# Designs tried in a protein design chat: VHH binders against UPF0301 protein Anae109_0457. Part 22

Target 1, 199 residues: UPF0301 protein Anae109_0457, of Anaeromyxobacter sp. (a7h7h6)
Amino acid sequence: MPSPAPSGLAPGFLVAAPALGDPNFAGSLVLMAEHHGEGALGFVVNRPGPVTVAEVLASVDEDLRRAAEANGRAGAPVLVGGPVQPERLWILFRPGGIGADAEGAVPVGNGLSLGGSRELLEALVRAPRGDPFLLLLGYAGWAPMQVEREVAAGAWVPLELEGSDLVFDVPLEQRWETAVRRLGLEPGGFLVGGGGASA
Below, E stands for the ipSAE of ESMFold2; O stands for the ipSAE of ESMFold2 at other seeds; V2 stands for 0.75 times the mean of E and O plus 0.25 times the DockQ between their complexes.

## First folded at step 10 (VHH)

Design A5 (from Z1 with S52T; framework vhh_vobarilizumab_d1; at its last fold request DockQ between E and O 0.50; V2 from the best seeds 0.46)
Fold by ESMFold2 at other seeds, look of step 10:
Parts: structure tokens; C-alpha cells; sequence
Structure A5 (fold): chain B 199 residues (1-199), chain A 126 residues (1-126)
């Protein structure tokens, strides 16, 4: 059987609708990296976790942590990317000096690349004018047709990926609201309109 | 931490069969995509066979029809049944969890690790 063509949801965002009560996804903005006939892969990009970038880097090599601190790149939280495989470390970055496919990374599109190797992490941290990156633990996964059904049911509102600014330039706590406004909606109205919370 | 341990390699004549096993210790692997890779002398690692968490399988063209990947989630064990072996199948065989994008993990205990086995040697010689 031929490989499925990419769907229209990846690359892109899913914006959680207010009625979405699942604690893993309530209030979330999800970056969609893959969407095909066998399912979908995405990452919550606005949920900070308790682990810091500094802690992860120290576990690799204390010199790596120090290099990141010297460049002001160690203070951010590691994000909770989703509930699946919560130990799996992902690296989302805006390529520049190291290239979009460096060290096994895969371009997502529109100025974003995704990887998960130790070599990539070290390359990003040590780059002299370091490419912006995020660390995430875990991911969101969808079975075949699941994300399509959830969108049709109004749990998610798709937003096109126009660039990487929502991931790197908008503060974490503003990302969901900013995404809602890019859909042409007022966040206050979106929260109260269109269906109410489910019990 | 979680470890992958391959076994079942050895010396076999051309046309023979071997069954490789990859046992996981620690956490269950039922939610992971798993794969077998091999590395022949002087060559890079290449994908041999993969299996998704939904049990969909893929194979390199060079082994299709001769090798079968499978797993037993109750035993946390991945298998590679290798039939009709050829001298060019000689390699160290590795199992890996989620090798797409890289296999870097950070444990709740604060330890970083790569989720690859140490390998088992298969030699196909007369």
C-alpha cells in the first residue's frame, strides 16, 4: 500500500475549544507535526512542566549546562508535550546555524524542525548564535481518523502554521489567546460561546 | 532505567534460520514503535524491520519475504524471525525504541538515556 499523503492538519496548530475538559489538553495549543492515514502526532506548546532545561542539560553533561547558562538559554521550563511516552525528550527548534535536518532532525515546515537526539541537543546548545529551541517531554498521539472526528465534534479548531512565531516569540501564557485571535475570534467570546462546558 | 537486550545471534549456514529476541526490562514497551537495525562491517546502520504500536509492519526491500518482525507485549519482547539467510545478512543486529527523530529519553529520576540495545552478532558463513 502507498504511503498516505499528508493531511491538511500537519503542519499546523490545533486550538483547544473551551469545552475540552480532558486535563491533558484543556486550554492547550497543539503543534501538529504529522497527520496521515495511520494517525497524527502533535505537541502541546503552551504547558510548562516542573523540569527545567538546566536540569536536563546537567544530566547530559555539566559543561553543557554551563554553556547554556552562559548564553542565557538554560532558564526555561521543559514543556509537557502530551501524555504519551512522558519520558521521551523532543527538541523543537527554529533552524539557522545548524540546518533544518542536522543530527537527524526532520523539518516540520515553515521555520520549524523536530528532533530528539543527544547530538542535536548538544549542537543547539553549543551553537555560538544559538538557534532557538524548546524541550518537550511526551507527545499527543491520535489513532486513525481520531483527530478528524475530534475536529468535526468541535473539540479542536485548526489554525494554519504561518511561521514559527507562536512557538518562539509569543510567551507561553499568551499562546492560546493569540491563536484564538488569529482565528478571528475574541478569546472571551470563544470561552463563553458556542456550546458551553460539558460535565 | 529501561534496557533493551538482544539475543539469539550466532553462526549459521546460508539458507538457514535464526530467531532474534529483544527483551525490555523496566517499563513496558507496548506503546512504542520498535525496530530492528543492522550494521555490517564497514557500513552504517540500516533499518531492517519496524513495527508500530498498532502492529503494522515494514521491511527493508533486501529482507522482505525472508524476515518477519513481531512482538509479545505480555513478555515485553520483540522478535525477528530470519529465514533463508545469506552471507550479506552478516551484521550486528540492534533493536531500538522510537528511532524516528532520535531515541532520547529523560527519566523521572533525572537521568538521560538512549533507547537502543547493545546488539547481537549474526554470522552467515559456509
Amino acid sequence: as target 1 above (199 residues)
Amino acid sequence: EVQLVESGGGLVQPGGSLRLSCAASGRTFSSYAMAWYRQAPGKGRELVAGITSGDKTTYADSVKGRFTISRDNAKNTLYLQMNSLRPEDTAVYYCAAEPKYGSLFYSPSGTIYDYWGQGTLVTVSS
Scores: ipSAE 0.555, ipTM 0.803, lowest interface PAE 0.7, mean pLDDT 85
Fold by ESMFold2, look of step 12:
Structure A5 (fold): chain B 199 residues (1-199), chain A 126 residues (1-126)
Amino acid sequence: as target 1 above (199 residues)
Amino acid sequence: EVQLVESGGGLVQPGGSLRLSCAASGRTFSSYAMAWYRQAPGKGRELVAGITSGDKTTYADSVKGRFTISRDNAKNTLYLQMNSLRPEDTAVYYCAAEPKYGSLFYSPSGTIYDYWGQGTLVTVSS
């Protein structure tokens, strides 16, 4: 697959090439939320961290933790979204329920929205038949032209965002391989020497 | 945890000037996008001015040409210079870090926090 033209990588995914050596991004699937002339913003969506959703919710209020436990939403790990601002909490969710109009929520496209407010978190947790969500700490950032150069160098393979199943439905451990196969590639079949992403 | 503390508000006559400051205690914010918001009595919060980590600035149309956002990374301080003040500028002014997506953080100590200041009141009246 040839490198795509610069710009337009968001919304979409970047699939780490197998030889990408940067420990922040080795084996990663990155959801691209923004890509403009000032740079890019993305999230690693297949790297679980040591913090659980239950722990985050308990730090807000025990009643939020209990609400999440009652609807089966407390046991998931918080993902490591990337190395930048590792204390910053992000919420990825599938809009269409109570959280769709929350302050600060921004559509990413194709059934995904991004937010990071206390109000959004509480709304999503308290809507037990509502939209699926993930919590992430930190993000991946690229300076102007940086992600374009990394794609051109073969560190990343862009994958079009067709729905949100890679973020919500495919198990974490299978997301990278699933993305590779959707590109028409074999997981061991596109080894390249690339530089990797920078925070 | 880290707090943002606004100062510099007060009572001023129309046409006057004020400079607001926002200091971060215990944490550097040079890599953060920062913004000033304001909330007039009985209204919601609205964006006044923003500055990116690369120092690109934006302004609400109602304040463009009158207000200037800036920061001093050595002092960990954000500023809003407000000139040619009008009665409609009367509001509580807040600073915020990374407000585009809602500014929620979870510390290594296991505490959740919002990265907003408590506000400083600006009153413009004759």
Scores: ipSAE 0.565, ipTM 0.799, lowest interface PAE 0.7, mean pLDDT 84
ESMFold2, look of step 10: ipSAE 0.511; ipTM 0.795
ESMFold2 (binder alone), look of step 10: mean pLDDT 79; pTM 0.809
ESMFold2, look of step 11: ipSAE 0.539; ipTM 0.776
ESMFold2 (binder alone), look of step 11: mean pLDDT 79; pTM 0.807
ESMFold2 at other seeds, look of step 11: ipSAE 0.500; ipTM 0.781
ESMFold2, fold request of step 12: ipSAE 0.446, 0.384, 0.310; ipTM 0.785, 0.747, 0.741
ESMFold2 (binder alone), fold request of step 12: mean pLDDT 80, 81, 80; pTM 0.816, 0.824, 0.823
ESMFold2 at other seeds, fold request of step 12: ipSAE 0.353, 0.427, 0.450; ipTM 0.742, 0.767, 0.767
ESMFold2 (binder alone), look of step 12: mean pLDDT 79; pTM 0.809
ESMFold2 at other seeds, look of step 12: ipSAE 0.475; ipTM 0.771

Design A6 (from Z1 with E1Q P14A A35G G44Q G50A A60G S62F D72G L78V R86S P87V L121Q; framework vhh_7ocj_1; at its last look DockQ between E and O 0.52; V2 from the best seeds 0.00; counts 0 for: unsure alone 64.7 < 65, SAP .671 > .668)
Fold by ESMFold2 at other seeds, look of step 13:
Structure A6 (fold): chain B 199 residues (1-199), chain A 126 residues (1-126)
Amino acid sequence: as target 1 above (199 residues)
Amino acid sequence: QVQLVESGGGLVQAGGSLRLSCAASGRTFSSYAMGWYRQAPGKQRELVAAISSGDKTTYGDFVKGRFTISRGNAKNTVYLQMNSLSVEDTAVYYCAAEPKYGSLFYSPSGTIYDYWGQGTQVTVSS
């Protein structure tokens, strides 16, 4: 069975256990961007919302939308990243052309970077190599010790971030199940056995 | 549509004090982190103070204990108490939510906007 992360929960994933009934997080896979003694910051990465990437890009510039559509980069839904600040736009990307630490971007580890500025959005879409990205509205925040208590109570199972494929390559509807299998668990057993009890 | 409104700037003599305020306008929302940045002409924007979701505070090294960030009771207002001001503190001060990552928003009406605000000018003289 997989061991917990060797240090804090970020970078990493939290896999929602069946015991987690909160409508904001039931069935979710959460990417953890920060975890410190002062709290934590994360994003649900498997919950599509009603807004499309194309709609966001069109609100900036119609030619930006068209450029992204021509390259197959605008067809996805914007994800519902969490309940906090549901109008706040976040950009999660796999750097290549613009670098992990480009202006307005913060590396989160293992080939992922995070930002939330207009300048970053425009740079990503205009970059010659077409770095893969996701857009999210809202985020999840935890007070000090809150996420640790939720893990201890069996609401979440931590999964180490070994790469960016769960975020960019695995289809949305398969991300939770794929994460469970990477923990060494069977999704059916996890759903039936409750929380981490079937580890 | 939803904006952060800064206030409390102005002209003050060196050694003096000012209190900056930041409030959400248009819609009430919860934020787990808030912060203040400043920018003087020709300089990079730099973090002044931040307050986390757990009310832990962080300050830029140049603050040296002179400034204090705090939240109002309603959690939609943040204050920056600035004491022992010097001419090097002269700048436009900006409020931002989750300031590390920028503050881009997409409204229900389909518009993109930025929450850096208009800022409030602080000018220190002697």
Scores: ipSAE 0.498, ipTM 0.801, lowest interface PAE 0.7, mean pLDDT 80
Fold by ESMFold2, look of step 10:
Structure A6 (fold): chain B 199 residues (1-199), chain A 126 residues (1-126)
Amino acid sequence: as target 1 above (199 residues)
Amino acid sequence: QVQLVESGGGLVQAGGSLRLSCAASGRTFSSYAMGWYRQAPGKQRELVAAISSGDKTTYGDFVKGRFTISRGNAKNTVYLQMNSLSVEDTAVYYCAAEPKYGSLFYSPSGTIYDYWGQGTQVTVSS
């Protein structure tokens, strides 16, 4: 039998192929935060939920909500990051002012860090430079070899993480299509026939 | 949706043993890293044990070989076998998924919270 594929999907993206019918992941762009011999951890980054960042921050501290509004950071939706622990709050950010490995943060690499503590949330919102962040509820986890099998079966197409623009700069509703184009595919062709030529 | 439910706590004499269980309720097709935390009265929450999705284990230094974390036949259940218990082990024990990333939660009722649930009480008597 062939050797197991190397663990190299994180940091990176998984782009849901049209054949992926699981309602938790259909049409999704997934940021892979961890991938190693013990499994994988990821987040859907293009599925808005009904909760806003402002609502979460107000629940922590009304002054925190006001600080975020002053920076224009309170109006975004909280994303649905995946089916595991749907009440668990995650913070994904592009470090600049507070650093990639600040208290409560774990570097993902390539300009991204991840955490889930009250202290980190407050630090990001109050930081003078206003490091970009997004909030997610829930996450996705994979057992050893599970994500590799799903990729081999054609459920996901891996995309390299070259920077953080898909997560912070591209609008939510455009992220999946933008990822497909970066793979060298046309979204219309990908949706209908599952393939296309790179331009 | 996946919820974690702890059970198996109780009163135990010093030197005794106890087995805690954590079950994931709801439907999922994912496997998770899982762990146990504890919090004694007036103390900070501390890591007891963790098991990765690939079944690699780690333990807090105070465990000193006395506890064993394991995963059940169904991957949605994790156990903590606690042996040689002492009064210092008295605490509420909490099950957690992906424990290294913190514990911030936001409920459907609009409440932020930073605990893993009610936990299961372990009380060790001398």
Scores: ipSAE 0.522, ipTM 0.813, lowest interface PAE 0.7, mean pLDDT 82
ESMFold2 (binder alone), look of step 10: mean pLDDT 76; pTM 0.793
ESMFold2 at other seeds, look of step 10: ipSAE 0.460; ipTM 0.786
ESMFold2, look of step 13: ipSAE 0.447; ipTM 0.785
ESMFold2 (binder alone), look of step 13: mean pLDDT 79; pTM 0.819

## First folded at step 11 (VHH)

Design B1 (from A5 with A96V; framework vhh_vobarilizumab_d1; at its last look DockQ between E and O 0.83; V2 from the best seeds 0.00; counts 0 for: unsure alone 54.4 < 65)
Fold by ESMFold2 at other seeds, look of step 11:
Parts: C-alpha cells; sequence; structure tokens
Structure B1 (fold): chain B 199 residues (1-199), chain A 126 residues (1-126)
C-alpha cells in the first residue's frame, strides 16, 4: 500500500528504500531541513566525499586547520550532501557554546543547526567548547509535491528527528541501518520486502 | 567561478525611480536563489528583496510596494526596480547568490569563495 503523503517532513529524516536506484540517493539517509509548498531541502548525511575537513580549513587559513587538528576536529571527511550545487559548503553542528542561532546559523531543531558562512565556520573551529560539526558539499532539492509523491510511492520512509545522535554519534556506514531499525524494521526484512519495485 | 557585477546606481531625487541590474558570468544562475542586500553608511548589511529559483519573491517591510525583484535567466541577470525612492533608501546595493544560510563555496581546485557582488551606490537626495 502506498504511504499517505505526509505533511511537514522537516525537520526529520528520509530513509531511502532499497528500490530507490538513483545513484545520488541509493542507500542514503537524508536530513530534511525545509519542507513547504515550494519544495524541500535536505542533506545526505551518510555519504563521505574525497575532501577532508582539514583541507577545507586550510583553504580558509592554515592556523584554522591547526586549531581544529589540536582539538581532534579536522580528520573527518566532508560529506556529499547531494547533487545540487556540489561546490556549496554547508555546516551542520550540534550547538552548545556557540549557540543554535549564531550569526549565519539557522536552527533545524532538536540539537541541530545549519549554516554556510565563513564566520560560522571560524567560530565553530575556534570556540573553546568545541561544538561538534560536520561539513557537506551540495544538497538535495525537491520540486513542489515531488518529495510527497516519492514518499507515497515508497521511495522514502520518513523518520522523526528526536535528537542529533544519528548525525553525530552513529558512524557513517551504520546510519542507514540504524535508521531502519528505529522505524521498527529489520534491515534484512526491509531489503526483502522492498527489493523489487513494480512500475 | 560565478562573478556578480551590479550596475544602475546613481543620484536620484526623492520620489524617483532606478532599476538596478546584476549580471552573472560563468554559470547559468537559474538554479540559484538570488537577493539584493543594502548597506547604509554606519549600518550593517540588510536584506532588501529575494527571489527563489522558483521565482517566489520576498521583500523587507520598508520596501514592500515600492521595489520589485525579478530576473531574466536567459541573460543571467537579476533586477531590482526601485520606485518612490526615499532618502533612507540611500545605500550601497549588493547582489548575492544563495544568501539564506550563507554563501560559502569550496571548489574542486581547493579554493574557498563567496558569491557577493561589488556593490552599486544609490543616493536619494535633492
Amino acid sequence: as target 1 above (199 residues)
Amino acid sequence: EVQLVESGGGLVQPGGSLRLSCAASGRTFSSYAMAWYRQAPGKGRELVAGITSGDKTTYADSVKGRFTISRDNAKNTLYLQMNSLRPEDTAVYYCVAEPKYGSLFYSPSGTIYDYWGQGTLVTVSS
């Protein structure tokens, strides 16, 4: 049975169903930052790219890279957030010392904030408290009614955002299957039940 | 690399009109959200008007009904039609791509950059 088209998928996650074959989204977990009548904005949070956080920081200022390395915050990969505007840099962070509404940041909700300014990046790296953050290049965009149709067709399964642990505490390679289990599904059973799309 | 160049500023009397243009080079900007910001002397930059890739527009309260943002994707040009100008509209006007969350980019060559124009001065005075 097709799922009803939900309203208000942001903030939240979309879990890619196994039948979703689009190379940009196969096996993905997507954090939804916006969802409204004009469309939706989201970020793949489990796809590492070839660029490291250290490389981005060095391009801003070598001292910024060194500050992040001193606090163990430079070694992670920059994520591939989606196919749209693949050079656009996004910052997702768990606010603490810097605050959820720091300049250039927008709260997503429940322990997550999103931004994309040089000032925000520098503030996060230099803050004494060391708020966790990750960097993404590009984003996922949906046209009006597109994400609703895709959910109704079973391409995505919505998962509520109850905290930030799935983004910051669960390893990248485990995020999709952890999300599936939080839906009350076994990953093996999900693959079997959704492994062949009829169209 | 996208480069934004504003033009159309100048001196105008109160009640007059100006049309600002922002020419984009490099990439087709039909996929970008675009905006005009302004900065009056001694003040911070403030949003004037924005337009999404789907042509939804927004305006600061101070300019609603007087200013109109539009774009021509075939010419890669953003416009701001400013009518009924007032002395408090005096500012440097900037064209910006992707302003909402910030406009930071990281190129495949390893260069970090922003998409802001150089600005065009609008002076509203007798």
Scores: ipSAE 0.455, ipTM 0.765, lowest interface PAE 1.0, mean pLDDT 83
Fold by ESMFold2, look of step 11:
Structure B1 (fold): chain B 199 residues (1-199), chain A 126 residues (1-126)
Amino acid sequence: as target 1 above (199 residues)
Amino acid sequence: EVQLVESGGGLVQPGGSLRLSCAASGRTFSSYAMAWYRQAPGKGRELVAGITSGDKTTYADSVKGRFTISRDNAKNTLYLQMNSLRPEDTAVYYCVAEPKYGSLFYSPSGTIYDYWGQGTLVTVSS
């Protein structure tokens, strides 16, 4: 008798299983920001898009782009956060110079905050300390009980959010593999793990 | 290029009614959360009413029982029916898409924009 997936997936990660074939999510690491009876909200945090942070900031104004360049943060790609509302701009950041009451920011937990306002974007870019942030376009959404069924079917492996390092400190291209290894699994298909899963 | 345009504002006596409309050009908003905000002169913007993508409604305490938010997905239009108007309802009224985390968007053509309307003035005065 298959049981439903647990309901407490946010805050946390979903790690795409190797067999997950959906082009929107294959090989993805998803940060879960909301999970409740009406569904779930998450962001793919390891899929770069064609747009750079500099391009987004220049569209706001050139002075903002220059501020980001001065802090070494203009050349990063904007991530593809998911297929829903692909023009919706999201900001994930590690608050250090922006308090809990920053304009439009909502804590996700464990050193992560989420927002999507122009005021927040400008504040983060102009902050003297250069708090780490990511820009994302679009998001992943799940209907009621959908993410639970996908986890129960083996499409995703939940990973606890233990700090913000996987989002900000691990290089983009290594995030999925790092998450898999933190689960004690081998990226080559979740077979024959070094941690004693064989035989 | 997408634009939200409010209409239906005007001068009305206390106790009167108005219906505000917000038309979206170039995009359907049936999957978006929408809201009405208002701003009185010299004050900040405040939430008046919201409607989720699943059509659940919420209201500020000051307007509950007097105002009704609704939308017509076929016409791509958001409405605010305002009854029993009071002088303190005097404000510019704005519609907005996806207000919860902010309403900032970046188009494939390289244009940053927000989904705030231009506003429509409601004046409640004798």
Scores: ipSAE 0.539, ipTM 0.781, lowest interface PAE 0.9, mean pLDDT 84
ESMFold2 (binder alone), look of step 11: mean pLDDT 75; pTM 0.769

Design B2 (from A5 with F105W; framework vhh_vobarilizumab_d1; at its last look DockQ between E and O 0.28; V2 from the best seeds 0.00; counts 0 for: pae E 3.5 > 2, unsure alone 64.8 < 65)
Fold by ESMFold2, look of step 11:
Structure B2 (fold): chain B 199 residues (1-199), chain A 126 residues (1-126)
Amino acid sequence: as target 1 above (199 residues)
Amino acid sequence: EVQLVESGGGLVQPGGSLRLSCAASGRTFSSYAMAWYRQAPGKGRELVAGITSGDKTTYADSVKGRFTISRDNAKNTLYLQMNSLRPEDTAVYYCAAEPKYGSLWYSPSGTIYDYWGQGTLVTVSS
């Protein structure tokens, strides 16, 4: 049975194929948060930026930075989520003590929630047994039918979102390769197949 | 997709009160965080007050204790009650709505809203 054509890409991942030449997305793993008739919304989850959580929190409210340091949550890098609105802050978290649809959060599904409000940021930073979260700057956007055409053309390979471990537990540098292996592909073969044949 | 129409502005003397309204149409009003911004002559827009979809409120320091933001989801209307008005409150006041996920920004500071009304002028003069 051949893999079905994409019909609903969110929640889920898009794995960048080697032929994808756009420097914003080369080698990326993208978490898809929305996919509908007006387009799609996603986040690159394997591209660290130069800004830390502490630096972002200080720009919002110095008391938040201090709280995050006290809770051991300030040292992680902020991810480059995509090229659109590169100063817009997004929050992706694995709910636990804070529910999946806490104030300022919207469930993505499969153990992930998304938001971008000060209220959510404060709740996550100050939680005593805090839920894992990451911060992203910017996002990836697709116009109507754009992501469907790119998948059909082989630029992206969809991967089901079966848990949140690719986002929170797998090291950044290993996320793309891990996603390729979960598709049942060898990263070396995938790279050759996407850019040409070696067999 | 969301349309916002402000009303209730006008001329008022210092110490007076005024209540602004913002009628929203289009998508479900209760899904949005809402805010009032103002722009004085020769100045940029500044946040006055915000209210989340869960009704938590935030105020600029310059208006705390004098202004009250509220919303009525049944009427799809946002309000700003302005008391103890001062000449420095003179501005065009704008209603704004943010997207479902919110929009906090690293640089520039603060939240940016995606939908804006045309504004209503408030003039405070003696």
Scores: ipSAE 0.142, ipTM 0.592, lowest interface PAE 3.5, mean pLDDT 81
Fold by ESMFold2 at other seeds, look of step 11:
Structure B2 (fold): chain B 199 residues (1-199), chain A 126 residues (1-126)
Amino acid sequence: as target 1 above (199 residues)
Amino acid sequence: EVQLVESGGGLVQPGGSLRLSCAASGRTFSSYAMAWYRQAPGKGRELVAGITSGDKTTYADSVKGRFTISRDNAKNTLYLQMNSLRPEDTAVYYCAAEPKYGSLWYSPSGTIYDYWGQGTLVTVSS
């Protein structure tokens, strides 16, 4: 891992440890987008929800859904990003084309950007370039000092963000196990509750 | 599905004051970061002032010392006190919840919507 450590937990991942029993986070891999003196913001990136990308896009415009389906970008589930604001839609994407210049997009780091505007969603779907994206509903939030205490208590194991491959290239159901192995740990010790690897 | 309603805009002379209000449609914003944005004629939206869930405030340089953002969690209302108004402050003012990354929502009923108000016009002229 050749990068210098960030001054906090973002950008980075939190890997749920066996001590973490909260049903919202058991078996989860969390992408940390912000971590500062006011708290932290993150997203569970391995928990599929019941809503599909196609359903969200159809609610905007049937033509938008069809455009995404034609390019194979509408079949994925919308992820459950966390318990806070469960109706709030987030867009996580790997910028390479027009998505990087869209209003409201903010780099997370290392090949990831985050947004949540209608304009960004439409631009990503309609762009000929086809930048990869995920949709998420809700997020994980921490009050000041809260995430630091949870890490110190062994609820989370931090993992450096070295690129976007864990979010876009590793299959959803293998992300937690892959993250555990990148920490030098064996996944058998980290299963919590009913389906940690599939969280 | 969900509405933010701005009020308090109007025509005012330079040097005057206005207080803008933003009421939520029964939803609580005590846990939300809130902000005021404005859009002047021919320009994009710009951040005016923000307030975190912990009541920490930020301001655009152009309004520091003249504008004050505040919130009343009991009334679920965001305020912008605007003093020493200048013609350059003329704009439609919008409130937003969690606006940093955009405020797009997807309801359980299958409706996508923005969590921005309709705006209230402030005109500062002689």
Scores: ipSAE 0.396, ipTM 0.736, lowest interface PAE 1.1, mean pLDDT 82
ESMFold2 (binder alone), look of step 11: mean pLDDT 79; pTM 0.810

Design B3 (framework vhh_8emy_2; at its last look DockQ between E and O 0.26; V2 from the best seeds 0.00; counts 0 for: unsure alone 56.8 < 65)
Fold by ESMFold2 at other seeds, look of step 11:
Structure B3 (fold): chain B 199 residues (1-199), chain A 127 residues (1-127)
Amino acid sequence: as target 1 above (199 residues)
Amino acid sequence: QVQLQESGGGLVQPGSSLRLSCAASGRTFSSYAMHWVRQAPGKGPEWVSSITGSGDTTNYATSVKGRFSISRDNPSKTLYLQMNSLRPEDSAVYYCAAEPKYGSLFYSPSGTIYDYRGQGTQVTVSS
């Protein structure tokens, strides 16, 4: 049988359904950056890790850490973006102009860009207007047709990328619940498995 | 993406100099900022030095400032690390690392960032 192919999941979000038991992805909201015939690439955007932005910046240059502290951007956690290459550092940002021409930056869509260079990191930290950014370690990867099967099986519910607010404006701990509500679902009802919701 | 090959390591006495080379293959060497990273047995990777794609800006770890000099020759796609006044503490496998146009940083548990490593070149400073 040919696989069902709900193509075009990037740019967009995948919202983890309750049946998704994988501890890497349970309760996650995933930003999809790439989706094509050779697979898919995404980032968990609601899972804080133990490393802080300050720790990453201090490893580069103490003055860079101080600049981020002065702008209130050093204390944020680096997110756990997924299980693949867990030391790979990614920068997700909302360009306001300072990073739009940075080498290695690639638009994701709808006011989001993705990069991973030292020059981009420094530019974002020192930006006078304070363009928002996140740091992530690791990513989520899918083999060919894998994400399509997982969506068809009900493990993920796709949500359109309607701007960058879920990534930058919604508090980290509220992102999954907010995404569920944007799908037209109630998080409480989405999480119940028996009784009135079972028919 | 870029392929990297380090060379120029060896066994030397304290106070000696070595020049490491990193040959890059691929079409876009000059668009990558480049780094030297080293790893001694029992330690995580340690950042040593960086240079911008143009070569205009260089940076060094405190432990090597004044002794090491990074440079690049973009027409030959080669990165260099001149290491003077070598100490036993400098003994390590030395790797060059590229930052491709998209960018590909790693943050190690030892607290360093780097991107892509070749197979490395061994530097041993004996007593």
Scores: ipSAE 0.317, ipTM 0.707, lowest interface PAE 1.4, mean pLDDT 80
Fold by ESMFold2, look of step 11:
Structure B3 (fold): chain B 199 residues (1-199), chain A 127 residues (1-127)
Amino acid sequence: as target 1 above (199 residues)
Amino acid sequence: QVQLQESGGGLVQPGSSLRLSCAASGRTFSSYAMHWVRQAPGKGPEWVSSITGSGDTTNYATSVKGRFSISRDNPSKTLYLQMNSLRPEDSAVYYCAAEPKYGSLFYSPSGTIYDYRGQGTQVTVSS
């Protein structure tokens, strides 16, 4: 079986440029988990959905919800990770207590691991030292060469993943703006150079 | 909970053929790449084959290539594994799963959680 390795834009972020009008991605910050010859996989990390972590955990079992509530980890929204497979549940976490290579987890790099199993979810929620995690529904997918063309056209600005703080420590509503500032730009006047010439 | 159900396993002689089926009850079967994985007693899981959501691309483990054929019928939400020239080392519980690299957990609009991995079907190849 193929086991895609990180490349190019992954691990990393794509910051949506103001010219990006696609309603699935306008104003988004996307974490890139995979980028290889067959395409790319990423997650919008700043778009809250209507489902809460508590609701998902209760559907697994009530003891899991109670454990998360006891540790203050049940009130967060589940994020809308993207338009592809909108029922698919993903777990993005900062490994510590359970480790980057825990059963059911795949290291993304630079302080991030990704999974989507019941066993992983239970392990994260029940761990005595709670590793930070996000739940996401759906993902963003790119066909071969698609994300490269979109970057070249100025729809996205790549930002290096230097750690996981933007995903776990920065509030949702501030993530895009914070990413723009890390590019050395002022969020109020974000401009993107790209394939569309000025004249 | 399980939204997939494998069937078609059994006890067969070496050199026989067998066709496994995996019936889905989920809403968007065609959205998921599907895989067959097998597990013999006391062994870790072994990936067997995969097929894209559209069915256009298939892949196989080297141990089964040329003998096994994966297919899907998206209108009937069914995944198949045609197993020819069976060998004793093919004996295992065979599972179907949606994209098992990261796990196969789903949360439906109705508020139910489900695992898009089946419970398995036993294949035994003996003399």
Scores: ipSAE 0.566, ipTM 0.795, lowest interface PAE 0.7, mean pLDDT 85
ESMFold2 (binder alone), look of step 11: mean pLDDT 74; pTM 0.756

